# Ledger of designs, part 3: VH-VL binders against Uncharacterized protein YLR179C

Target 1, 201 residues: Uncharacterized protein YLR179C, of Saccharomyces cerevisiae (q06252)
Amino acid sequence: MSSAIVAKLNKEDIIKDTVKDLAFEILGELSVSYVDSDDIKLGNPMPMEATQAAPTIKFTPFDKSQLSAEDKLALLMTDPDAPSRTEHKWSEVCHYIITDIPVEYGPGGDIAISGKGVVRNNYIGPGPPKNSGYHRYVFFLCKQPKGADSSTFTKVENIISWGYGTPGAGAYDYIKENNLQLVGANYYMVENTTVDFNYDM

## First folded at step 4 (VH-VL; framework fv_temelimab)

Design b36 (from t9 with heavy chain A50W)
Fold by ESMFold2-Fast, scan of step 4:
Structure b36 (fold): chain C 201 residues (1-201), chain A 120 residues (1-120), chain B 106 residues (1-106)
Amino acid sequence: as target 1 above (201 residues)
Amino acid sequence: QVQLVQSGAEVKKPGSSVKVSCKASGYTFTSYDMHWVRQAPGQGLEWIGWINPNSGNTAYNQKFKGRATITADKSTSTAYMELSSLRSEDTAVYYCAKDLWGYSYGFDYWGQGTLVTVSS
Amino acid sequence: QIQLTQSPSSLSASVGDRVTITCSASSSVSYMYWYQQKPGKAPKAWIYYTSNLASGVPSRFSGSGSGTDYTLTISSLQPEDFATYYCQQYHSYPLTFGGGTKVEIK
């Protein structure tokens, strides 16, 4: 399961283009669901209009013993393709940050991610430029270092290049600087098919 | 870096037309809509219209429909706004502004502005 | 069209003061955008999608709101913050701006 997830991420260059050489210890499946839409399944395309409201996110560990009530999780959402897959001068764009998510198992053996923890950056839906092709919208679930002071996690004030001021900077830098451990991922693709104006206002 | 450079100030007579240019650099010109916004002296901001530089399709604020014409030249990465039948009330600084990430909401970069003075 | 009303239209404040600017929409909007404009200069993008700061904007600025009520807050006013601030909606056409709030030296 973990090898299948890594294979999908590598096929679409997610690892190469975002988290690079960071240790990726996939501990479970990250489920992302938008209202009245197909579930996110490691790279399926989604209509832009269906993704503007924040999704419901859950994590299902492969082995429940690897996460305990002492652990806290962080969710990151990033677009490495800003303004496009081939032009990255605004990449990565920060779309969502939640920290201090408690490990609380539900009846189905999953952990609720959305609606829990502290929202550092409010959800921003996909906004790929017209004629820019498909963008990859990537969710990373991380385990926080034990005993981390919640006050050390701050809002990303400038979402372009996650405020680092370097094209291509983003999730990698945030994860490394906050000593986060990658434990889950999922992604989907969106293109902007909006029809141009040609009518009276 | 993203830069929008506009043409210089114009002084026009009532009844004439003016055409302001906006040369874009530092991004893919055809991927983002370009807007035009004006500001009369001491007044607030007023949206004129927009163009998709790839398709050439436009939309206008009803107040300017029939007088404003927005165009774009992909080969030079330049957008234009022409306003006809000028009146003294059209005296304003005219700005071009790039749409934020291309979902056509918000403006992330603005030109320096072009003062158009309409006087007899 | 959606009318945006800013309050106050002007205010006088001292360095170090907390300043709050309000933008009220005549109909519910999904997001609000804010621009800073200094005399003789073009507006500069300041806040995107209600609460996200544009490149180079100091962390003392914040945005919040939903529906019809939005705010821009400066936690500790600095000399370089004296400017006119405009809100803008893109929920419907025509695109509209608030009347602006002029932040002046006391």
Scores: ipSAE 0.013, ipTM 0.552, lowest interface PAE 8.0, mean pLDDT 87

Design b37 (from t9 with heavy chain A50Y A59K)
Fold by ESMFold2-Fast, scan of step 4:
Structure b37 (fold): chain C 201 residues (1-201), chain A 120 residues (1-120), chain B 106 residues (1-106)
Amino acid sequence: as target 1 above (201 residues)
Amino acid sequence: QVQLVQSGAEVKKPGSSVKVSCKASGYTFTSYDMHWVRQAPGQGLEWIGYINPNSGNTKYNQKFKGRATITADKSTSTAYMELSSLRSEDTAVYYCAKDLWGYSYGFDYWGQGTLVTVSS
Amino acid sequence: QIQLTQSPSSLSASVGDRVTITCSASSSVSYMYWYQQKPGKAPKAWIYYTSNLASGVPSRFSGSGSGTDYTLTISSLQPEDFATYYCQQYHSYPLTFGGGTKVEIK
């Protein structure tokens, strides 16, 4: 699945528009599930109304030996298409940050992500502006450096450009700043056809 | 409703180039990748490549890299596939195909096809 | 490159028969797509993500499979089902198709 994940991210310019020149290796499948809704399958569209509550997230490593009980994981969610796919003056918009997620294997070989760790930024559902087309909502799962001091992780105060003050800044900068290693990704599309939103939620 | 309308049949000499068009309607053109697939007479389907019409980014089957050029014109909702250095083996029906909702690797709508005949 | 092998390459069956077409991948894939193509026409989306029927596809069609082995089944063949069926993988580039299975009605 690793090669299919990377190919899909490259196909939809996710890498180019978010993590850029970051070196990474996908170590497993990042599953994202919204209540009473379709599975997230690397880019399928989702109804906006179905995505407003925080999803259930789990990670299934291809090889369990690559992550141990001593490791901690971080989950990042970003929108690189704010206000639209063609105009990025608010990008990236920070939608979710969880850190210090423990590596605890369930019976199926999966690691629970949601409901674990420390929520730094509360979940904010997709809010693409009306008539702005589809936005890509991207989840990145990262491995924290060994012995990382969790007190160094802080919330993103301004979700616009992840508080960096530069259009297009976001997950890449956060990953580099905190010495995170990208190990998983998934994403989906949302288009606003019925309601008006702004990112002051 | 969704419709993909391709340009008409072409007869070309070896060594020349052909440019096939695919005009899209009934959906937001920039929201879905457009792929090109060919089918030689009596043979199966072969993927050439795709374009993301929003970014202009392309990806090609290595077999066609350097000979195929896929482009898109947002103002007319039209995708193009140009194939250069034509050989007799390039004789085929060329199809454009729209990515199934949200940018999957499968296709939900296909153009009617354009026959390209390469002969001396 | 992932190679897809379809079996059989062709078959003849009677109206009402159960028809099974298989698609075997040279390495494991996550999902399979299927297309129906009638003579002189473009392919039509038929089954996506292994088991989901495209809009307008009759319920007598079904898809299943995982890993390297995938199947398209027609529970009760009808005259309008005459066509060639192609599988397609999207696990990795380049995207590849099976060689097709031609279904002829006797």
Scores: ipSAE 0.006, ipTM 0.440, lowest interface PAE 13.4, mean pLDDT 85

Design b38 (from t9 with heavy chain H35N A50I)
Fold by ESMFold2-Fast, scan of step 4:
Structure b38 (fold): chain C 201 residues (1-201), chain A 120 residues (1-120), chain B 106 residues (1-106)
Amino acid sequence: as target 1 above (201 residues)
Amino acid sequence: QVQLVQSGAEVKKPGSSVKVSCKASGYTFTSYDMNWVRQAPGQGLEWIGIINPNSGNTAYNQKFKGRATITADKSTSTAYMELSSLRSEDTAVYYCAKDLWGYSYGFDYWGQGTLVTVSS
Amino acid sequence: QIQLTQSPSSLSASVGDRVTITCSASSSVSYMYWYQQKPGKAPKAWIYYTSNLASGVPSRFSGSGSGTDYTLTISSLQPEDFATYYCQQYHSYPLTFGGGTKVEIK
């Protein structure tokens, strides 16, 4: 099943453009759901307005033996397409970081991701420039090293290029630098078609 | 390299109009909203309004609605702010400022400012 | 209209001091943005989305806050940090700025 997910991630060059040559194995399904909207299905388009509030996120391992109660998970969200798919001078843009998510199985065998752990970077919804086409918004779920002090993980104080100062730097660098293991992924696409100004927004 | 270059300083009489320009370069002009902000001498920042350069759609601070007109020319990548019925209290440095991204987030680049002096 | 109140309006500090600037909103906002302005110059983007530093901003700066209360902190003030700092909300129109906090040399 992991190969099918990897195949879908490759449909829009997610692997090539974000985690590159990172060795990984997908251990489960990362479910992402926005209120009153279609579930995220590895690349489906979403209306920008529907994605401004933080989603509900859950992880369902293919095999429960792959994660123990002593493991902790980290969630990363990145946009590799800033300002557009063809121009990456601000890429990657960091949209969300949660660390220290406990491995607690709920009824049905899923692990709650959202609402757990320590939020290191607050959720920022999609903000593609008008007329820039579709942007890919990518979630990565990682396993933290056993016994790691997450307070020593890289602090992302500038979301543009994840603070690394190099266009294209982002999730790959963060994962490698903090010795994280990639175990789950999902993504969706958003384009900005807004033409009206709303005083309530 | 993103750059916003504004027109030069102007001295105007009360009751007249002023039109300030802001020429953009180094990015796709039609992809980011452009804002106008002013700062009276020794005072803080005050938002005037915003334009979507692709559609020409605008929104204004109620304080300036009816006096301020913001426009954009795609062919020259230039935004304009015209302020009519000028009063001495309109003496200020006027700035254009580019939205960081397409969905109404802070400003990443500012023009150098244009001093408009209104005196009799 | 969301009103932003900054405190203090001005402060005098020495190189090496810890400086804290507060911005209070009249109603809850999702994020706060900060700009640095030096005399005779346009404002510069400094902190966006509450806690994220703009390119070129030194790591001694940090931002935090939620709801109605937001803070900009300088952990160890340097000579180039003497400036006026403005907060801004982009939660609702009209967009509004705080009155500014002038950080002056003691």
Scores: ipSAE 0.027, ipTM 0.617, lowest interface PAE 6.8, mean pLDDT 88

Design b39 (from t9 with heavy chain A59R)
Fold by ESMFold2-Fast, scan of step 4:
Structure b39 (fold): chain C 201 residues (1-201), chain A 120 residues (1-120), chain B 106 residues (1-106)
Amino acid sequence: as target 1 above (201 residues)
Amino acid sequence: QVQLVQSGAEVKKPGSSVKVSCKASGYTFTSYDMHWVRQAPGQGLEWIGAINPNSGNTRYNQKFKGRATITADKSTSTAYMELSSLRSEDTAVYYCAKDLWGYSYGFDYWGQGTLVTVSS
Amino acid sequence: QIQLTQSPSSLSASVGDRVTITCSASSSVSYMYWYQQKPGKAPKAWIYYTSNLASGVPSRFSGSGSGTDYTLTISSLQPEDFATYYCQQYHSYPLTFGGGTKVEIK
């Protein structure tokens, strides 16, 4: 249910901290799965080591009539908590951009997102600083304008503040500049609790 | 505001040990790894190792394993690098450097350096 | 270990010249970091995450690259840019630096 997803995003300040004033309607469920791990469930914590390889991503529309075969989708992944939840001097950090994802329904009635389209920015796994607390890693699925030439979309050459040079800039600016329509979202949390032991004297 | 202040120059005999300190201020000491890097006269930079000041866990370049010991004192926000069995080729400026943050680490702040001269 | 090779080892250029320094890795890395070091001083953070300028670094500096090939460019060389520039990788341990490129003004 779109209202349940939006309520969860609002409760956890995802909307406030990323897409802000953006008008949107969630059109389906964005499923994110890492190998041998629990599915992403709108904010569950994940071990950092489980999230370093790119996930399998699928989109299941609530109503298939909302998307046509001529539509193209874009996937964005962002960290609004860089270096921490309370300090955003480097946020948002761009983790993944895929464009031109075709709307092709699989046997289960879902649309494959990962492994499709054009990867504009390679997947970068979570890397929260030690002792920085939990970071929210947020996926946004967007519909591209019909007939859009994605080569004209903003190029994110610097992942820090998505290259905008302003702390807190990122997915919201990218969505607005490229006239994208937000249709799906999911997120999870990662905290760096790892300790490496080298047995040195 | 961030500062890393190192101890003063040392002159040591071959076979002895040296312990260099690096006092941190202006940030949360336990939140970032502290690295040690050296530079021999007229030469490039060489990574020695690092410590997580919160856990005390260390990582070393294999070249220095068994001779270098890196420690940290949370109560004084001070990191230390001790190098034993000194040889003339250990003559170098030794730097402490603060880890930037996650994803891919670099160093955002460096100490002023400590010259260690090994001679007899 | 990942070896970083910088080219050239040294260069002399005139004020106003475009200068390009290259850093080649023996295997693919995710990002490159660059440091500026002036004689008698500690290295200073210059470029991080391949293309992000550190605070106070003039806009004439830029970084780019991916995989095994990375560059630092100075669009219009100034006298204060005399220094040795080092690249560094953190893709794997041990952390390694390039041999440095010494930039001298003609």
Scores: ipSAE 0.007, ipTM 0.506, lowest interface PAE 9.4, mean pLDDT 86

Design b4 (from t9 with heavy chain Y105F)
Fold by ESMFold2-Fast, scan of step 4:
Structure b4 (fold): chain C 201 residues (1-201), chain A 120 residues (1-120), chain B 106 residues (1-106)
Amino acid sequence: as target 1 above (201 residues)
Amino acid sequence: QVQLVQSGAEVKKPGSSVKVSCKASGYTFTSYDMHWVRQAPGQGLEWIGAINPNSGNTAYNQKFKGRATITADKSTSTAYMELSSLRSEDTAVYYCAKDLWGYSFGFDYWGQGTLVTVSS
Amino acid sequence: QIQLTQSPSSLSASVGDRVTITCSASSSVSYMYWYQQKPGKAPKAWIYYTSNLASGVPSRFSGSGSGTDYTLTISSLQPEDFATYYCQQYHSYPLTFGGGTKVEIK
């Protein structure tokens, strides 16, 4: 609970605003990389245009004995700040769901997350409203319960409040209802500062 | 709740101009671009242009450049589309439509439409 | 400009049928958006970002595709689904719509 990663997540109220009272232990580093961009470093700001294509995601366990070949992982991406940090009528917004990710170690000793498993919700890049300030875009990596398979998980049909119909509902509710165990997290911030159209039409 | 309420139907003579309004409520007006789309009777949808209501900057379909003028009034949360030099083929239902979010995201809400009939 | 071509222009189907509507772009786009329009009404947001259903849209609807080829599918057609469906790209200006696919009762 007092790890460096947890401390970083607490700096921008990620835990308080998303997973709330969920009991968890971070088991590794969740790496998120966008093409030709700075790596995601637990809260760094990113240009909106750099984040529209799906990122490359990898997980590096601190201790490989914590994850076995029979485990499956799920990746969740959420925006708790919709339409802004102070107005949450659309929060949380679901941006990405992958389930049934196999625990397969690559040559570098990490587990490939992107490009594996079953994509339930296709990646949607950040789209903060103009003049709404910075939004936090949060990735959670979870272990699936024993015996769960692709038929256990369904697509989130309405991305607003993750389809739960209650402002502020999202990743926490999805994690609880599917008996997921949170094991990794990362996040970055995006602000929409665009004020101009492309007039060369 | 989000609402876009447009002005009522208009009947205009060829060569005149028409100005349609779109009053927004239920969201922060300056945070989302407002678009204008028309639909001629029995035809499909055609994009006219858009405005960033915060900056006042606009974009127009080249087909309407020089005839269409899109404006926004922050104090009343109202967008306007004025079309000049009207001809019979401008007879259409004109819609305002709100951007879903801030960056290339389609339209989430539409006004009810304003029928503009151009006839002599 | 990017031209969107919908196929078919119209179709007749019965309640319970699987219906597929295609939208082809003249050049690659990142996402496709779909709108449902009933006679005398404004278009209604239906599918955004290629595959995400708008609020209130039944789960029998789905969207898929990438690049230049996009599809809207209705797994089991219901009476309230009879409407015209339009695709739209927001990849480049001018913004463009497909010609529409009218789904009618057989």
Scores: ipSAE 0.029, ipTM 0.622, lowest interface PAE 6.1, mean pLDDT 87

Design b40 (from t9 with heavy chain A50W A59N)
Fold by ESMFold2-Fast, scan of step 4:
Formats: C-alpha cells, structure tokens, sequence
Structure b40 (fold): chain C 201 residues (1-201), chain A 120 residues (1-120), chain B 106 residues (1-106)
C-alpha cells in the first residue's frame, strides 16, 4: 500500500519539492480531517475557510509490529508553495510541529496524533495570497530516534523557510538535522478565491 | 523590494474630506489586501478598514463605516482612503499597510504615514 | 470587539536587562502579532503568529502565549530596542491593537 501512497505524492511533485532525496518507507495511512469537511485524500482541494482550525489527525499502521509503545512520533506541516508554485522565496512555510506523540492504539487500531505530544509550533491554517493559484499543504509523520530528547530539536522561530534563511529549505532540513524517520504523509490543496475571507462569520 | 509611498501632509477644516494615497511597488498589487490604520498624536493604533485590490471588495471598522471610503486603482498600483465629515478628533497619522497573506490580518509592510491635521 | 490590554504601559530598563511585555485579550484569540515603532516612524512587523520572528528581527526577541495571554520577551536589551511595542489580534473584526508598551532608557 505504501507504493500507492508514494505514487500519489509523486503525482503533484510532493516528494521532489519537499523531502527530495530522503530515503523513507511509508508505514501507514495518515488521516487528516477538518470539521464538517471532506477527508484529506492525498491532494483533494479544500476551501480555505474550512481549514483554519486545527484538524483531527490519526495514523493507521499497515503492520502494528513496526511501531512499539517505546516509540515517539513527530508531526510536521509545510507549504512548499510560498508565495506560489512558481515563486518560492518564502518556501517552505512551517504550519505545524508536534513532537513526543505517544504510540497508543485506540479502538480500530488507529494512533491518535492530534491532541497528543508537545506542540512546538502552533497550527497555522492555509493562507495562499489571492491569485497565487493552488498551494500544496503537506503533512509528514515521523518516528523520533529512540530515547531522543526532543527539547534539543531545531527551534523553528521564523516560519519563512523554516528559519533556515534559504528559499526552499524546510521539512527536509528539519528531518535530517533531527534524525527523524519519515513514516507517513498526506496533503491537500487550497487556493485563495477573489472573494475576501472574513474571520468574523 | 516592497515599498508603499503615501501622499503628503494635509491640513483640513472641520466638515471637509481628505483623500490619502498609497502607491505600491515591488510586489503584485492585486494579490494582497491593503489596510488603513491611523494613529492620533501620542496615542495607539486604530484599524480603519481594508480593500481587496483585485475585486474592489472592502471591509470597514464599524466606527468608520459611512465616513471612510477605500478604493484601489490597478493601473497605477495605488490605494486610496477618503475620510469625510472631518472633526478635530480625526487629526492623526494615517498609514497604509500590506497584508502578509489574504487571510492573515497582520501587516508585513507599512507606508511612511500621512499626517492629517483638522483645524479651524 | 476584542480589547487588548498591554502591561506595563511603559517601563524603564538598562542595556542587558531582560524585558517582558504582556498582552491580554478580553476573549480567546488564536494568535497574536507584534509591531515595533520608533518615534516618528511607521510600525515594523516584529512577531507574527504569536512566536515567529519577522525577517531581520534579532534572536533575543521571542513571543509566546495562547488563549487570552500573550508575551513578548527581550532576553538582553540593546540600545536599538528602545521603542514602543504593540500587540494586534487577527481573530475577529474589528482588528484591534493593544495600547502599546513604551520601552525607555533608564
């Protein structure tokens, strides 16, 4: 099943544009759901206003023996298309970081991701500039090194280029620098319409 | 390099109107909302409203609705804020400010400000 | 309307001091923005989405907070940091700013 997920990530150049030459194996399905909205299904478009609150996230391993109660997971969310697909001067933009997520199986064999662990960077919903076209919003689930002290992980204090100061730097650099293992991914697409967004419903 | 250049200082009589301009350069003018914020002498910042330069859609702080009119000219990449029925309490520096993202309501670049003095 | 209350309204500090500025919202907000303003100048974007430093902002600055309570901290005050700092919420209309905290030389 991992090959099918990788094929879908490749359809919109997710691997090429974010994790590049990173060696990885997808170990399960990363489910992302926004309130009263369609589930995220590897690239479906979502209305911007539906994605401003943090989603419910779960991980379903293909084989439960590949993750133990001693493991800890990290969730990363990135936008490689800032300000647009054709100009990356702000890319990647960091939208969410959670570390120290425990491997705890719920009914049905899913691991709860959202609401668990330590939030390192608060959730920031999609905000593509008007007329910039579709942006890809990518979630990566990673396994932390055994016994790692996540307080030593890279601090992302500037969300623009994940603080690395180089256009296109982001999730790949964070994963490599903190010795994380990529095990899950999902993504969706948002464009900003010409109608102005209003937070005050 | 993003620049927002505003028109010069104005002295106006009570009851008149003032129109301040803000010329944008260094980015795609129609891609980001433009906001207007004012600051009375020795006081804090007060949001007036914004315009989507692509659609022409606007949103105003209720305090200024009916007196403030925000417009944009795509051909010159210029935003305008007109304030009518001026009172002495409208004496302030008026700023234009570019939205970081369409949804953010935070401002990454500001104009230099235009002092409007309302006096008899 | 969401009211933002900054504390203190002003403070006097020396170079090298740790400075903490707070911003309290009358109702819960998702994130906070901060601006630096020097006398006679326009405000500058300083911190966005609560904790993210704007380009060119020194690492001695940090932002934190959630819900109704937000903080800007300067770990070791420098001469160029003397300014007024404003918080701003983006959660609901009308957009509102705090009253400002003036950081003055001692």
Amino acid sequence: as target 1 above (201 residues)
Amino acid sequence: QVQLVQSGAEVKKPGSSVKVSCKASGYTFTSYDMHWVRQAPGQGLEWIGWINPNSGNTNYNQKFKGRATITADKSTSTAYMELSSLRSEDTAVYYCAKDLWGYSYGFDYWGQGTLVTVSS
Amino acid sequence: QIQLTQSPSSLSASVGDRVTITCSASSSVSYMYWYQQKPGKAPKAWIYYTSNLASGVPSRFSGSGSGTDYTLTISSLQPEDFATYYCQQYHSYPLTFGGGTKVEIK
Scores: ipSAE 0.006, ipTM 0.502, lowest interface PAE 10.7, mean pLDDT 87

Design b41 (from t9 with heavy chain N57K)
Fold by ESMFold2-Fast, scan of step 4:
Structure b41 (fold): chain C 201 residues (1-201), chain A 120 residues (1-120), chain B 106 residues (1-106)
Amino acid sequence: as target 1 above (201 residues)
Amino acid sequence: QVQLVQSGAEVKKPGSSVKVSCKASGYTFTSYDMHWVRQAPGQGLEWIGAINPNSGKTAYNQKFKGRATITADKSTSTAYMELSSLRSEDTAVYYCAKDLWGYSYGFDYWGQGTLVTVSS
Amino acid sequence: QIQLTQSPSSLSASVGDRVTITCSASSSVSYMYWYQQKPGKAPKAWIYYTSNLASGVPSRFSGSGSGTDYTLTISSLQPEDFATYYCQQYHSYPLTFGGGTKVEIK
């Protein structure tokens, strides 16, 4: 199952454009759902207005023995396509960071991600520029190093290039700096269409 | 690097019109709305209106509707704001400002400002 | 029209002081934006989406808030921070700014 997820991420250049040469193994399915909308299914397009409120996020491990009650999880959300798919001078843009998410299994074998842990960066919905085409909005779920407390994590003060000041810097750098292990991923696409002017007065 | 360069200061008579330009560089001009904001001496910031440079569609603060006209020229990446029927109360620095993303409604870059003085 | 009220309209502070500026909206807004303006200069993007610092903004600045109440804080005021700060809402039209808070030398 993990191979199917990795194959889809590779086909759409998610790995190449975000986590690059990071060694990882997908340990489960990352479920992302917006209110009154289609579930996120590895790259389906979403209306921009449907994604402005924070989603409900859950993780379902393929094998529950891979995560223990002592583990903590971190959720990252990034846009590698800023200002566009072909121009990356603001990439990556940080949209959401939650850390210290407890591993607590629900009746269906899923772990609640949203509403748990410590929100480091508040959710910011997609905001692709007009006429920039589709942007990929990518969620990464990571396992935190054992015994890590909140004082060891970096804050993202500037969402553009995740504050690193280098175009293309983002989730990869954050994962490496904080010794995170990538275990789940999902993504969707949003395009800002300009059939009408937004500031109708 | 993103830059917004505005035309120079103007002195105008009451009842006349003024047209201020804002030349954009360093980004895709048609992808972001361009806004106009003014500031009277010693006063705060006041939003005039905006244009979508791709479509040419505009929106105006009701206070300026009928007097302000905002336009854009794609071939030169230049936005314009014309204000008619000038009064002394229109004396202000006029700024152009670029939207942060097309949908986000934040201004990430501002022009240097154009002082318009309305006097007899 | 959403009206933004900044408090105080001006304040006097010394280098090293903690400074807080408040922006209150007449109706709930999703995010607040802040600009720094020095005399004779154009405003600069300072804080966007309530709490995110614009490029080049020192880490001593922070933003917070939700609903109708938003705050800009300077943890340890420096000489280059003396300026007027404006909040702005992007929730509804017309776009509106607060009246500004002038941070002056004591």
Scores: ipSAE 0.014, ipTM 0.598, lowest interface PAE 6.4, mean pLDDT 87

Design b42 (from t9 with heavy chain N52D N57R)
Fold by ESMFold2-Fast, scan of step 4:
Structure b42 (fold): chain C 201 residues (1-201), chain A 120 residues (1-120), chain B 106 residues (1-106)
Amino acid sequence: as target 1 above (201 residues)
Amino acid sequence: QVQLVQSGAEVKKPGSSVKVSCKASGYTFTSYDMHWVRQAPGQGLEWIGAIDPNSGRTAYNQKFKGRATITADKSTSTAYMELSSLRSEDTAVYYCAKDLWGYSYGFDYWGQGTLVTVSS
Amino acid sequence: QIQLTQSPSSLSASVGDRVTITCSASSSVSYMYWYQQKPGKAPKAWIYYTSNLASGVPSRFSGSGSGTDYTLTISSLQPEDFATYYCQQYHSYPLTFGGGTKVEIK
């Protein structure tokens, strides 16, 4: 069930560039939807302007028995391509952190992720530099260890290298430090095609 | 390491022009807009304009349009701001500042500033 | 043109005090940016994307806000925090700064 998602992330070097040797136990589908836009489907390109407001995020477990009402989830969003895909001196850039998301099933068998839990880092939309090519914007859904609460998690104060001060540091370090388990992932690509039509006006 | 190094202080007569330079290093010069901001003694920050070093396209605050000219030289990674028809009110420290990154972001690095004094 | 109004224009506070400064925009902006400036020096990037601290900025600083109202808070003022703080919007051209809030020792 999880092999196709993990294979896609491996093929696009997302695992190599972000979560490295961490095991994926994919428990379901992570749905990410921006207003009036195509749904995020493991790597489709998105217009930058469509992604500046926070998305609606839901998780649909393959089997409801895999998550209990006592479980809590955490959502991480990261850019491993800062300033570009070939130069990672500012990577990873932290774009979103939500923790303590309750496991509450909706009518469709999905769990609401956005609008739930404690927002540690407010959503920051994609902002790739001009002429830097496509950046991969990666969402990781994690299961928190039993007994973890809001006092366990802190805000990432410096989004560059997730505040670790080492190029390439980010989601891997955060996941390991907080004993999180990877249970879902999705990603999309954005490049900066913005043209300032009002320059010299 | 990102650095913006500006030219030295200038004393100019009213009616003359001044051209301040800003040499960039430690990043891809053409990937980030370069801005110019001034600060008169004891006053706040005032945006003059910006240049996209890749295209050479500029944007100006209307207050300075027609007097300010911002240019960039890709071969030397240097941005310039020239201000003409100088008046005593133009006495200020002039700063260059690098855009954080594309789309809609603030300045992550500033030059040390260049004091321009306009006096007879 | 988006005008930014900072309040107060100056304040006097003691070491250990909680300090709050506000920045109000004449129309909604996506994010607010804050700079710290000490006398005779260039401004330093301090807070970006409303609530994120620049490298080297102490954790006692925080930023918050949305729409037209934004805030910079210092939870426990230290001697090195006495400076002028400026907000800035990068939502539209021309780029604009607030008038600055001078934080002075009491």
Scores: ipSAE 0.112, ipTM 0.677, lowest interface PAE 5.3, mean pLDDT 88

